# VH-VL binders against q10491r548to677, part 4

Target 1, 130 residues: q10491r548to677
Amino acid sequence: KVFKLGILIQNEKVRKDRLLSNREVGVILTSSQLMFFKNVYWISGLLDQLEDFKRSHSFSPCYFSPHLTSLSADYIIPLSDLVAYGDGSRIENELYSFSVKQKNQRTHVFSVTNVDELNDWLVKINFVST

## First folded at step 1 (VH-VL)

Design n11 (framework fv_narsoplimab)
Fold by ESMFold2-Fast, scan of step 1:
Structure n11 (fold): chain C 130 residues (1-130), chain A 121 residues (1-121), chain B 106 residues (1-106)
Amino acid sequence: as target 1 above (130 residues)
Amino acid sequence: QVTLKESGPVLVKPTETLTLTCTVSGFSLSNARMGVSWIRQPPGKALEWLAHIFSDDEKSYRTSLKSRLTISKDTSKNQVVLTMTNMDPVDTATYYCARIDWLGSYEFDYWGQGTLVTVSS
Amino acid sequence: QPVLTQPPSLSVSPGQTASITCSGEKLGDRYAYWYQQKPGQSPVLVMYQDSKRPSGIPERFSGSNSGNTATLTISGTQAMDEADYYCQAWDSNTVVFGGGTKLTVL
């Protein structure tokens, strides 16, 4: 089951909160994995399909679960012992950042353009993680 | 097993253009976590970074050589190509390609065997 | 652009501790990386992000990085550790290497 799809801005910090680059990545949160896709067009297509499905089924909402294959994922983070957290601070004008950390793994930092998206990602990631 | 292998060895005349190909195995060039870099080492001298390319075709070049360097990739062939124009005897070196784990920790975790490029004077 | 300075050579006796330094302006604000290169061979990563060891690198290798200086420390140095050692750091989207240190174990 897919819990959330979206496009995040990946923030690369080398050290001391210095940002090297910001890159858009597609993200799928499932019951067991956080899957990342460099091909944002593919994720954008899935988001469009989800929106179209909801619009055409407004009177009988159903779970939308696209057919996923691990072959299309560029990077995968297992959800076991994963925590997502953010302090609501802004990065570079209009971006809200949050971090995900797994035991014995490096921290990944992401940004979104609004606080509602930030809160939704945090709630859903922490809900499905063990 | 992850492997990278440079084409060559190559003999280049002064003013000619060098073209080197790095063939990768054990990972895809479309993998957003990974990038490929070119690094050279003149005989008896230090390592010198030249260029890198990531899955989204983002590129960076050594500032002093930027006008001479082009890096590209062909994901279907699992190849990264470096082109360097106007070769000079001082460009004689062993040329390496190496993988970057940029989503992880930014290290060069796997290196090719290196290929000798000789620029004859 | 940053310049990373390493001593060109260092000699130690077997079993002694070797400390190889790498100096650069505000290097402690960046991650330092270390590569070992033996004659005729490709470089091998021995330390990443200042103090982390790759799989297969012995515990006698350790690292630190603060202020302007990063250090690779090899405790109980063995003959097999004889090699050239290069430090490396990132400057935004570009890479800089140190000049290298030839470690001799005599």
Scores: ipSAE 0.006, ipTM 0.536, lowest interface PAE 13.1, mean pLDDT 79

Design n12 (framework fv_narsoplimab)
Fold by ESMFold2-Fast, scan of step 1:
Structure n12 (fold): chain C 130 residues (1-130), chain A 125 residues (1-125), chain B 106 residues (1-106)
Amino acid sequence: as target 1 above (130 residues)
Amino acid sequence: QVTLKESGPVLVKPTETLTLTCTVSGFSLSHARMGVSWIRQPPGKALEWLAHIFSNDEKSYRTSLKSRLTISKDTSKNQVVLTMTNMDPVDTATYYCARTYYKSSGYPLGAFDIWGQGTLVTVSS
Amino acid sequence: QPVLTQPPSLSVSPGQTASITCSGEKLGDKYAYWYQQKPGQSPVLVMYQDSERPSGIPERFSGSNSGNTATLTISGTQAMDEADYYCQAWDTSTAVFGGGTKLTVL
């Protein structure tokens, strides 16, 4: 089951020079894991499929189940013992940031362009991680 | 109705370990959208945050006191426990447990919306 | 260590507007929270996420947060508003409280 798909901006340190790089990453939230994709067009394609599904089933509600041909995620974070949190921080007053932390693992920092998307990611990640 | 209640009051001797229990009623400590903090207030002084525990058992501590503090939870008893080692007279304070909860904002680090009544911890010989 | 600075005291006459400030580096990039504490009582949340009022808090309470300063504003201040007021913010996963402001209505 897929709870949310989208594109996040991942914030990464570049070595120990303390430079912070921003890059787009595709993300799929399932019932058991967060799947990350360097190819954001992959996620855009799935979003297009969802919109096509909604249009074709406008008069007959149907279950949408995205079918992945293969698991080609570049990185996976299991949802067990994971929490997503934000302190309201913004990057250059434009992006809303939040952190994802699995127990005993590194912290990943992401940003989104609007507060509604921020809140939706936080709520959904924390609900399914229970 | 949601309530939090601290154990105590407590008298502690210098160098001893303090253990406080916060009993939570009306919500589950396993709920992903909640967390519990311990906050203290010395007589006549400001509120000082000590520690926080998330539903997934992730923990955070005040940096200056991190080596002395341990926060944990017992989900079966719906209790949050704070342990503080090597107590000193300056640690004399009212200790509170308080809930964070985010209903719609999505932030697990929300407001401290419900507080316990507080418990007086006195450190003296 | 992150520090939130509040004026230690503020006096207003009944019916005047009280503005309590809380200053911290880049505080406007974070959410600010405000608590009211009366003698012998536990703190009570009066403002969350900069400008949101909890159920039961009068409309005369408002908040803002920009730059380095968060402000709790009480319009038409009443005697019942006499209390210590604390601001609070999260720094990633740790919380910090301001030093508190004693509001006197005289």
Scores: ipSAE 0.012, ipTM 0.674, lowest interface PAE 8.3, mean pLDDT 82

Design n13 (framework fv_narsoplimab)
Fold by ESMFold2-Fast, scan of step 1:
Structure n13 (fold): chain C 130 residues (1-130), chain A 127 residues (1-127), chain B 106 residues (1-106)
Amino acid sequence: as target 1 above (130 residues)
Amino acid sequence: QVTLKESGPVLVKPTETLTLTCTVSGFSLRNARMGVSWIRQPPGKALEWLAHIFSNDEKSYRTSLKSRLTISKDTSKNQVVLTMTNMDPVDTATYYCARIGETYYYDSSGYSSFDYWGQGTLVTVSS
Amino acid sequence: QPVLTQPPSLSVSPGQTASITCSGEKLGSKYAYWYQQKPGQSPVLVMYQDSKRPSGIPERFSGSNSGNTATLTISGTQAMDEADYYCQAWDSSTHVFGGGTKLTVL
């Protein structure tokens, strides 16, 4: 159900040459949705629990199943609303970013700390959306 | 590797409906990073964007021509189809289909460059 | 509805710098794109997102975009650069092309 969770920097753009807002957001990618959380600490806690679970039990991450609810998410993009996604560094001129285009909405741009994380997000979004 | 090819050329009589087919190769119309536009160019004049279709079947049209235009796709045949009703001699032009780039992602407004173009097809409207 | 204005023609001698302008309201707040079209041929993308060159486009091509004006600059212009050049931008819900500039190299 849950394919990836993490903390991303969300970039909001008022115009091509200016980023309006850079803020950390918690993100969960499921088989049907991309879910966003203002409570970064809650997502950070889930990431810590997942790492502890893996270390303690030697179980696959697929056995870690957090209780998710739409009431907990501040914003949701149904994967059925995705019309495009890809390497956002070409769009925002920022290293290690990716973009997702939602139907009837502006492109959402996210930054990550390194290329391995960028590739992992893109591979997993591709996996669940195709 | 990537190619787009328009049907035609076509001779259309005034008041008739134009139907053009764009056959694509080297990429899938199901690809979420892809879209196809139709663009025309009257002899000696500028390029004019007409219509666009996204992979999810969302469609956009030039506002001045919206009532006359329909864009659709058949992913099984790798084809995008444009129809334009009530043709007039002023609609005589070379018609192109062009890809919104897989390698050039949408800008912050949701649009990117036309990275591959078909060869164009001449549509002549005369009696 | 939005209009992108280009000079209809520009003439340069071989080796000179050609500067083709594209003007539109608040164009510098949007990405500009440039296409080269030779007689009987389809347009070819030569500049994207204001100043980025596609693979295969020579380094003598450069671009800028600020305020109301985007510029395509060709340094050391060669006979092979003779063509019509079109700017394009997204505006509101449509793609808008400029009127085109015929570059003559003589």
Scores: ipSAE 0.000, ipTM 0.516, lowest interface PAE 13.5, mean pLDDT 78

Design p01 (framework fv_pritumumab)
Fold by ESMFold2-Fast, scan of step 1:
Structure p01 (fold): chain C 130 residues (1-130), chain A 121 residues (1-121), chain B 107 residues (1-107)
Amino acid sequence: as target 1 above (130 residues)
Amino acid sequence: EVQLLESGGDLVQPGGSLRLSCAASGFTFSSYAMSWVRQAPGKGLEWVSAISGSGGRTNYADSVKGRFTISRDNSQNTLYLQMNSLRVEDTAVYICAKDRWYSSGRAFDYWGQGTLVTVSS
Amino acid sequence: DIQMTQSPSSLSASVGDRVTITCRASQGISNYLAWFQQKPGKAPKSLIYAASSLQSKVPTQFSGSGSGTDFTLTISSLQPEDFATYYCQQYNSYPLTFGGGTKVEIK
């Protein structure tokens, strides 16, 4: 089942509270993994479908079940021993960043455009990783 | 330093097509989302379309969906708007706007001067 | 769609006056609100983003405040070059939407 869909800004070489390099990535949070897609076009289509679904149905987004079996993520992070964290700090008072890390693995840094979206990602990732 | 220069505006009959261009300079074009905003004579501002820095994500106002296509050529630092099935109510000055960020397509920091599109018989 | 209601539609003021323009969103937009200035025959100029952050090189007589649904643009001491039309814009969600504009005219 899908807990959250979104497009995140993957931060590369963040310096002095500014992004030096960035890339959009599509993200699907499931009960067992974070799936990342370089091609954001497909994820954008799914987000539109989810928005339409929410308007026509009273059900929670977690009951939205797209067909994922024929789609290959560009990379996957298992949720076991994973933690997402951020301190609400901003890049130029507009972007909010958070980090995702497994024990003894590299840290991945992402940004979102608002604090509510930041908190939603943090809460949902940490909830399912527990 | 940052400059946006629109071109392609013309007088067109209803049902016609037109392509607008916006030439960008003074910044790393591929690192920022871009938008088209229009303003009908004597009226307010209306957002038309947005495109991410890579071109991988686009969004449109409902009034133009299916008729207009936003695109960009990052190698030439140029933003485009292909307008098909034009209507009299599409008459406006079309202005390109630069976003402060790569994917947001939302917060504009610089604007071009605009190009006039007139749709009439 | 998020509707932006701007008030007043127009106002008359004198140089040196404090001018206040308000903008109301039909639903919560956090601080994703920008203000723009437009002079006749010219393209808009960005003044404020994130409700209260001043755009580079914009004079400090301009200030913005608010969050959620109610926002204010203040010009603390109106200058001759400030007679223009002002627009608010939400960028919390697509489609992006603008207020109807407030024309600040010389008295």
Scores: ipSAE 0.013, ipTM 0.578, lowest interface PAE 8.3, mean pLDDT 81

Design p02 (framework fv_pritumumab)
Fold by ESMFold2-Fast, scan of step 1:
Structure p02 (fold): chain C 130 residues (1-130), chain A 123 residues (1-123), chain B 107 residues (1-107)
Amino acid sequence: as target 1 above (130 residues)
Amino acid sequence: EVQLLESGGDLVQPGGSLRLSCAASGFTFSNYAMSWVRQAPGKGLEWVSAISGSGGSTNYADSVKGRFTISRDNSQNTLYLQMNSLRVEDTAVYICAKGRYYDSSGYRYFDLWGQGTLVTVSS
Amino acid sequence: DIQMTQSPSSLSASVGDRVTITCRASQGISNYLAWFQQKPGKAPKSLIYAASSLQSKVPTQFSGSGSGTDFTLTISSLQPEDFATYYCQQYNTYPYTFGGGTKVEIK
């Protein structure tokens, strides 16, 4: 089942030049994985489908079940031993950052445009990773 | 940098046609639903039309159904409104607005507005 | 269509005053309500979404409350730059509908 889908701003430090790279990435949170898509245009279409379905069926988002098998994620993070954390600190003037990390793995940093989205991602990732 | 710029407003005869454009910059245009909102002189705001980020769905106010067509060119970051069979009552400033679309949870309000372009329909 | 009714249509206030504007929906819209500010000759500016969430960089003197059908915008201490027309908008379903506006005028 899908717990949340959306678009995040991925923040990466480029070691050689010490620059942060900001790139929008599509994200699907399932009961077992975080799935990332570089083709944000496609995830936009999926968000349209979810919104249309929600308006038609008055359902909880957790009942939405799109065909994810036909889509290859560009990157997948398993939820086992995954923690999401953030303190609401801002990147530049409007972005709120949070981090996700598995034990002994690289930390991934993401940003969102408002604190409600930050808290929603943190709560849902930590809920399903428990 | 993050902005919407409208163009195409003009003086048009009743029954005429006009196409408005809205150029978007500073954000990933294809991720967001877009709308046209209008305001007649001395009047309040009226929503006219909306289009999804993918362009797969469109919606219209009853007052413009069958006469206006909303469209978008995601490769050019541009939103359009084709207006046909114009009436004196269509005289208004037409404003481009960006919907919020990071999540399906219902944050489809307008978080960014353009400056507007004036359309006058008179003989 | 969901009809949005704002009251009052206009009000007069002084700098430092607490101002309240109400908005009623003809049917339940949960918290899918936004508030906008418009100054003469300018485009609307977003203030509040989801009935009570403050848009980024909007001053904390603005707050929103309500759910279902009855909503309120509060300006806790009116500033000179706050004299404007305020609109509510429901985004629960298409067609999106706006309230008629409330003009906040200097006393």
Scores: ipSAE 0.000, ipTM 0.524, lowest interface PAE 10.8, mean pLDDT 78

Design p03 (framework fv_pritumumab)
Fold by ESMFold2-Fast, scan of step 1:
Structure p03 (fold): chain C 130 residues (1-130), chain A 123 residues (1-123), chain B 107 residues (1-107)
Amino acid sequence: as target 1 above (130 residues)
Amino acid sequence: EVQLLESGGDLVQPGGSLRLSCAASGFTFSTYAMSWVRQAPGKGLEWVSAISYSGGSTNYADSVKGRFTISRDNSQNTLYLQMNSLRVEDTAVYICAKEGSWYDLSPYYFDYWGQGTLVTVSS
Amino acid sequence: DIQMTQSPSSLSASVGDRVTITCRASQGIRNYLAWFQQKPGKAPKSLIYAASSLQSKVPTQFSGSGSGTDFTLTISSLQPEDFATYYCQQYNSYPLTFGGGTKVEIK
């Protein structure tokens, strides 16, 4: 089942904090994985389909069935021992950051455009990872 | 700071046309669904139309369906409402509203509103 | 269409009072309910979404509760800037619909 999908800004630092590299990534949160896609256009099309669906039905993940078997994620994080955390710290005046860390692995940092989006990602990732 | 600034409201004869604009700033416009809501003088709020983040999907209240067209220009950060065959009962302040989290599979809510632009349809 | 009924249509209160406004949906809307504040001549300001979640920068005297068909907005200690009209709105399905509004007036 798909719990949440969207586009996040992935943050990368190059030496110290002065050089930041930001890239948009498509993200799908399922019951077992957090999947990342470089092809943001495909995720945009899927979001449009989902918006159409929820406007015509009471949303239920079991009734919205995208063709996920053809997907080739660029990166996958299993939800085992995964935590998402953040305090709404700003990268720029409007971007809010949060971190995702799996036990004994590197931390991944993402940004969203408002604090409500940040909170929603944090709650859903931590809920599913339970 | 999120800002939505409406323009285009005017006095129009019944049967006339008018195009409203909403200039958005302070957020990534292309990633959020947008709506138009109206409020007739001394009355409550009435939802008019909605458009998805990409412009690929639109919805309309039955009272305006076939007469109004919602559209957006993501390169200009601008939302539009083309109003045709205007009626006296379309007289209202028209307000653009930003949907909340488009990342969510949950239903939408409005997190920011513009100040509105007055449309008066009268002889 | 889902009809939203607000009660009361108006109320009079003093600074420091606890104010309660109710909203009822004609059918179940889960927690897909938002509350807005509107001052005369101004656009609405978002207060609450998902029935109980405060919007960013909204003061903590505002709280929301309820699910299904019956919802409540509470202002725990009314401030001078809280005199306004309050609206509920369902976003369970299209068309989106609003309550008739509750005007909170100075005693």
Scores: ipSAE 0.000, ipTM 0.519, lowest interface PAE 12.5, mean pLDDT 78

Design p04 (framework fv_pritumumab)
Fold by ESMFold2-Fast, scan of step 1:
Structure p04 (fold): chain C 130 residues (1-130), chain A 121 residues (1-121), chain B 107 residues (1-107)
Amino acid sequence: as target 1 above (130 residues)
Amino acid sequence: EVQLLESGGDLVQPGGSLRLSCAASGFTFDSYAMSWVRQAPGKGLEWVSAISGSGDSTNYADSVKGRFTISRDNSQNTLYLQMNSLRVEDTAVYICAKDQYYDSEGYFDYWGQGTLVTVSS
Amino acid sequence: DIQMTQSPSSLSASVGDRVTITCRASQDISNYLAWFQQKPGKAPKSLIYAASSLQSKVPTQFSGSGSGTDFTLTISSLQPEDFATYYCQQYDSYPYTFGGGTKVEIK
């Protein structure tokens, strides 16, 4: 089951003296993990399919099921002991940053372009991680 | 399988220039940070430079800052190191290394075999 | 810069031996420490990251431990292919720095 999919801007790592990359990554939130995809165009295609599905069906978006088993994520973060947090503060060029941290693991930092998307990601990640 | 193959090492005179290449295969090249590490004969390893997956962010060891430029061509799966104003102390095997993540984490999960650069008169 | 000190610089061992190599950082690096193996004329091979996590396909005879400033690489039962030089590396902060290496030789 897919709870949310979208495109995030991958930015600073845990340490500020490290390289910073402002790159788009595709993200799928499932019941057990966050799946990250470097092919953002494929995720854009899935988002279009989801929009078409919503328009033609009266079903909740959570009934949309892409072919996830035929595709492997470039990397995965398990939701066990994971927390997502962000103060909703505006960063450079009105980007909004949030972090995800699994117990005893690195912090991963991502940005979105609007606060509603930030809050939606935080709510959904924390909901399924409990 | 991940493969990294360096080329371009040569004998050059002090003050000369040289460009090293690292041909990558077996992984999605633009999705990982890359580094150059060098090893002088009989000495330990020294980190030289790092570049993010997109190529937008770079970092350098103080010993090479202002003389060396790291770059990448993601369409050709190739990492480069442009070395200018070479010094005798730059003599080393230069090794291409793949980071485990898109941003430089500093852990290199795969390494190339290296290419020898000798700077002498 | 963070200085990494390895001990010993070399050791002699026999197949089946338990080998321990130590690495000390000049300041706290948490668990941002890696171990690498290098054979003469060959590419370095990554063994361990985050002080204790095995790289994929690395045999379980290799293990790492430690945190802060003191770290250990252990080879529980030395195999013929394990005769090599081993290096530690900190990746807590720039510049990334390496230990001087430990050469494991046949007794």
Scores: ipSAE 0.013, ipTM 0.585, lowest interface PAE 7.3, mean pLDDT 81

Design p05 (framework fv_pritumumab)
Fold by ESMFold2-Fast, scan of step 1:
Structure p05 (fold): chain C 130 residues (1-130), chain A 123 residues (1-123), chain B 107 residues (1-107)
Amino acid sequence: as target 1 above (130 residues)
Amino acid sequence: EVQLLESGGDLVQPGGSLRLSCAASGFTFRSYAMSWVRQAPGKGLEWVSAISGSGGSTNYADSVKGRFTISRDNSQNTLYLQMNSLRVEDTAVYICAKSRGIAVAGTRWFDPWGQGTLVTVSS
Amino acid sequence: DIQMTQSPSSLSASVGDRVTITCRASQGISNYLAWFQQKPGKAPKSLIYAASSLQSKVPTQFSGSGSGTDFTLTISSLQPEDFATYYCQQYNSYPFTFGGGTKVEIK
């Protein structure tokens, strides 16, 4: 149901090698959509819970589906006709950027701090968008 | 511009307590894991403790387990280290360090580092 | 705990020299190794992460190599501002551990 959970830097406008405007957003990638949350505290808490589970291998039956049914995302991008792409280029020589675009819609630009995270987002978004 | 400013270092007696603070600015504090690292006079670096972005996960060096508590106040962009049962070997400059990476899942390499605050434990 | 053995503990060099510093982990850490520079009375400055990736705004005279247990920091042509103490750090697992440091002194 949920393919990836994380925090991205959303870039509203980019000057060459500099961010004109940026904002951190919580992101949930499901089988049908990308859900964005302005309140990253909640996403951070979920990420902490997942890492605690991995470390301890303990069972905690906290399913994301009940949380998702009660959530109100600030913004949603459907995965139909969605393509994620990036060339490994860097913003401010520290952030790796990638773009997400639907046919006839504006392009959204996001950044992450490492190339492994960049590749993971690209692979998973493009996988579920097919 | 990212800044980390430590405060709270002082001279304390063995067995005493002290609380350190690190004021963060220039980034979304709640999204990044933070650490405390210390350096005794004329010695190398020693990692002390780490805390996840939400504050839900903490880790400690064996030398400080049970005596030190790391915490954070994300509404004030401040990291804390509560130090109890201080020993002479805890004498060091304590440095606040930001994890590189958005993932709050753990701490990775540190950048940037703060200036540090000196803690001296002696009679 | 993963022990980080750094060598040499100190070295003397002249401007323009090629300097190499070695770091050895007591067990495999993949490429989860960082290098830091510290000048007297100053906070450490990050140079390299993931064993070989240069941090933003760090001069190209610095390079890192290695994986698994053996790692090297190279300064291809030492500059006056490069006289400092250098540390390696593993971040593969908790507790994070640092090497003992290498002091690079003017000859």
Scores: ipSAE 0.005, ipTM 0.508, lowest interface PAE 10.3, mean pLDDT 77

Design p06 (framework fv_pritumumab)
Fold by ESMFold2-Fast, scan of step 1:
Structure p06 (fold): chain C 130 residues (1-130), chain A 122 residues (1-122), chain B 107 residues (1-107)
Amino acid sequence: as target 1 above (130 residues)
Amino acid sequence: EVQLLESGGDLVQPGGSLRLSCAASGFTFSSYGMSWVRQAPGKGLEWVSAISWSGGSTNYADSVKGRFTISRDNSQNTLYLQMNSLRVEDTAVYICAKDLRYGSGSYLFDYWGQGTLVTVSS
Amino acid sequence: DIQMTQSPSSLSASVGDRVTITCRASQGISNYLAWFQQKPGKAPKSLIYAASTLQSKVPTQFSGSGSGTDFTLTISSLQPEDFATYYCQQYNSYPRTFGGGTKVEIK
């Protein structure tokens, strides 16, 4: 079951609190995992198909199941004991950041371009991880 | 209205360099990927390069890898293509195109510019 | 790289004719295929993406079909403004590749 598809900006810190680089990453939120893909253009294509399905009212939740089983994620974060939170900080000009952390693991920082998208990711990740 | 205006095309010698620009207006430039496509005289379309909305991801056709660099300035709504080590076979009209939207999966290549001519000859 | 083979390279037709153009990928691309129209001296115009989804403001005489490796663009009743060159393009993987184009000429 897929809860959300999207593109996030993965923030990589270098020395102190400065962010050195922004890496765009495709992300799929399932019932058990956050799956990350370096091929963001492929995820963009899936988002286009999803938007088209919504407009035509032909959307099928099972459409991506075969694709997901054939896909190799570059990175996976299990949702057990995972919390997503935003501290109200903005990165660069208009980016909104949020953090994802599991007990005793590194914090991963991501950014989005608008506050509605930020809130949607926070709500959905925390809902599924509960 | 959406508008894409290319500039910078010129006549250059083989081995030379040239920088193309594409000025965008009428849409939220920073929310969309952008691409460069070229067309040699009397020939078909050839995809050259793509850049993500933030500039964090870039891709290139094998024929231009290591010679061309795509970049963007979101504060100026401008896309660039830096072309180095130009070859006669790079002679073409270079066209910028609006690509996929960040995070939303909107329309692919729904708008194209008119192009700017690059001629590489001795 | 994924090779796109487009056929025919040219065809002659009359207003009102049904025109069919085919595009074949050298490997599976699911439905990540777009169709473009280009008139002489003009920039390309996007017609279809995701193999069968019409872009906004594109006339209903245009339709696309296919998945995997075989794709078709159909113009159900050719209009005077439809005489142009048509291109397919895959966006399943990088590098993106275009077909060679099909020129639709007046008979």
Scores: ipSAE 0.006, ipTM 0.522, lowest interface PAE 10.2, mean pLDDT 79

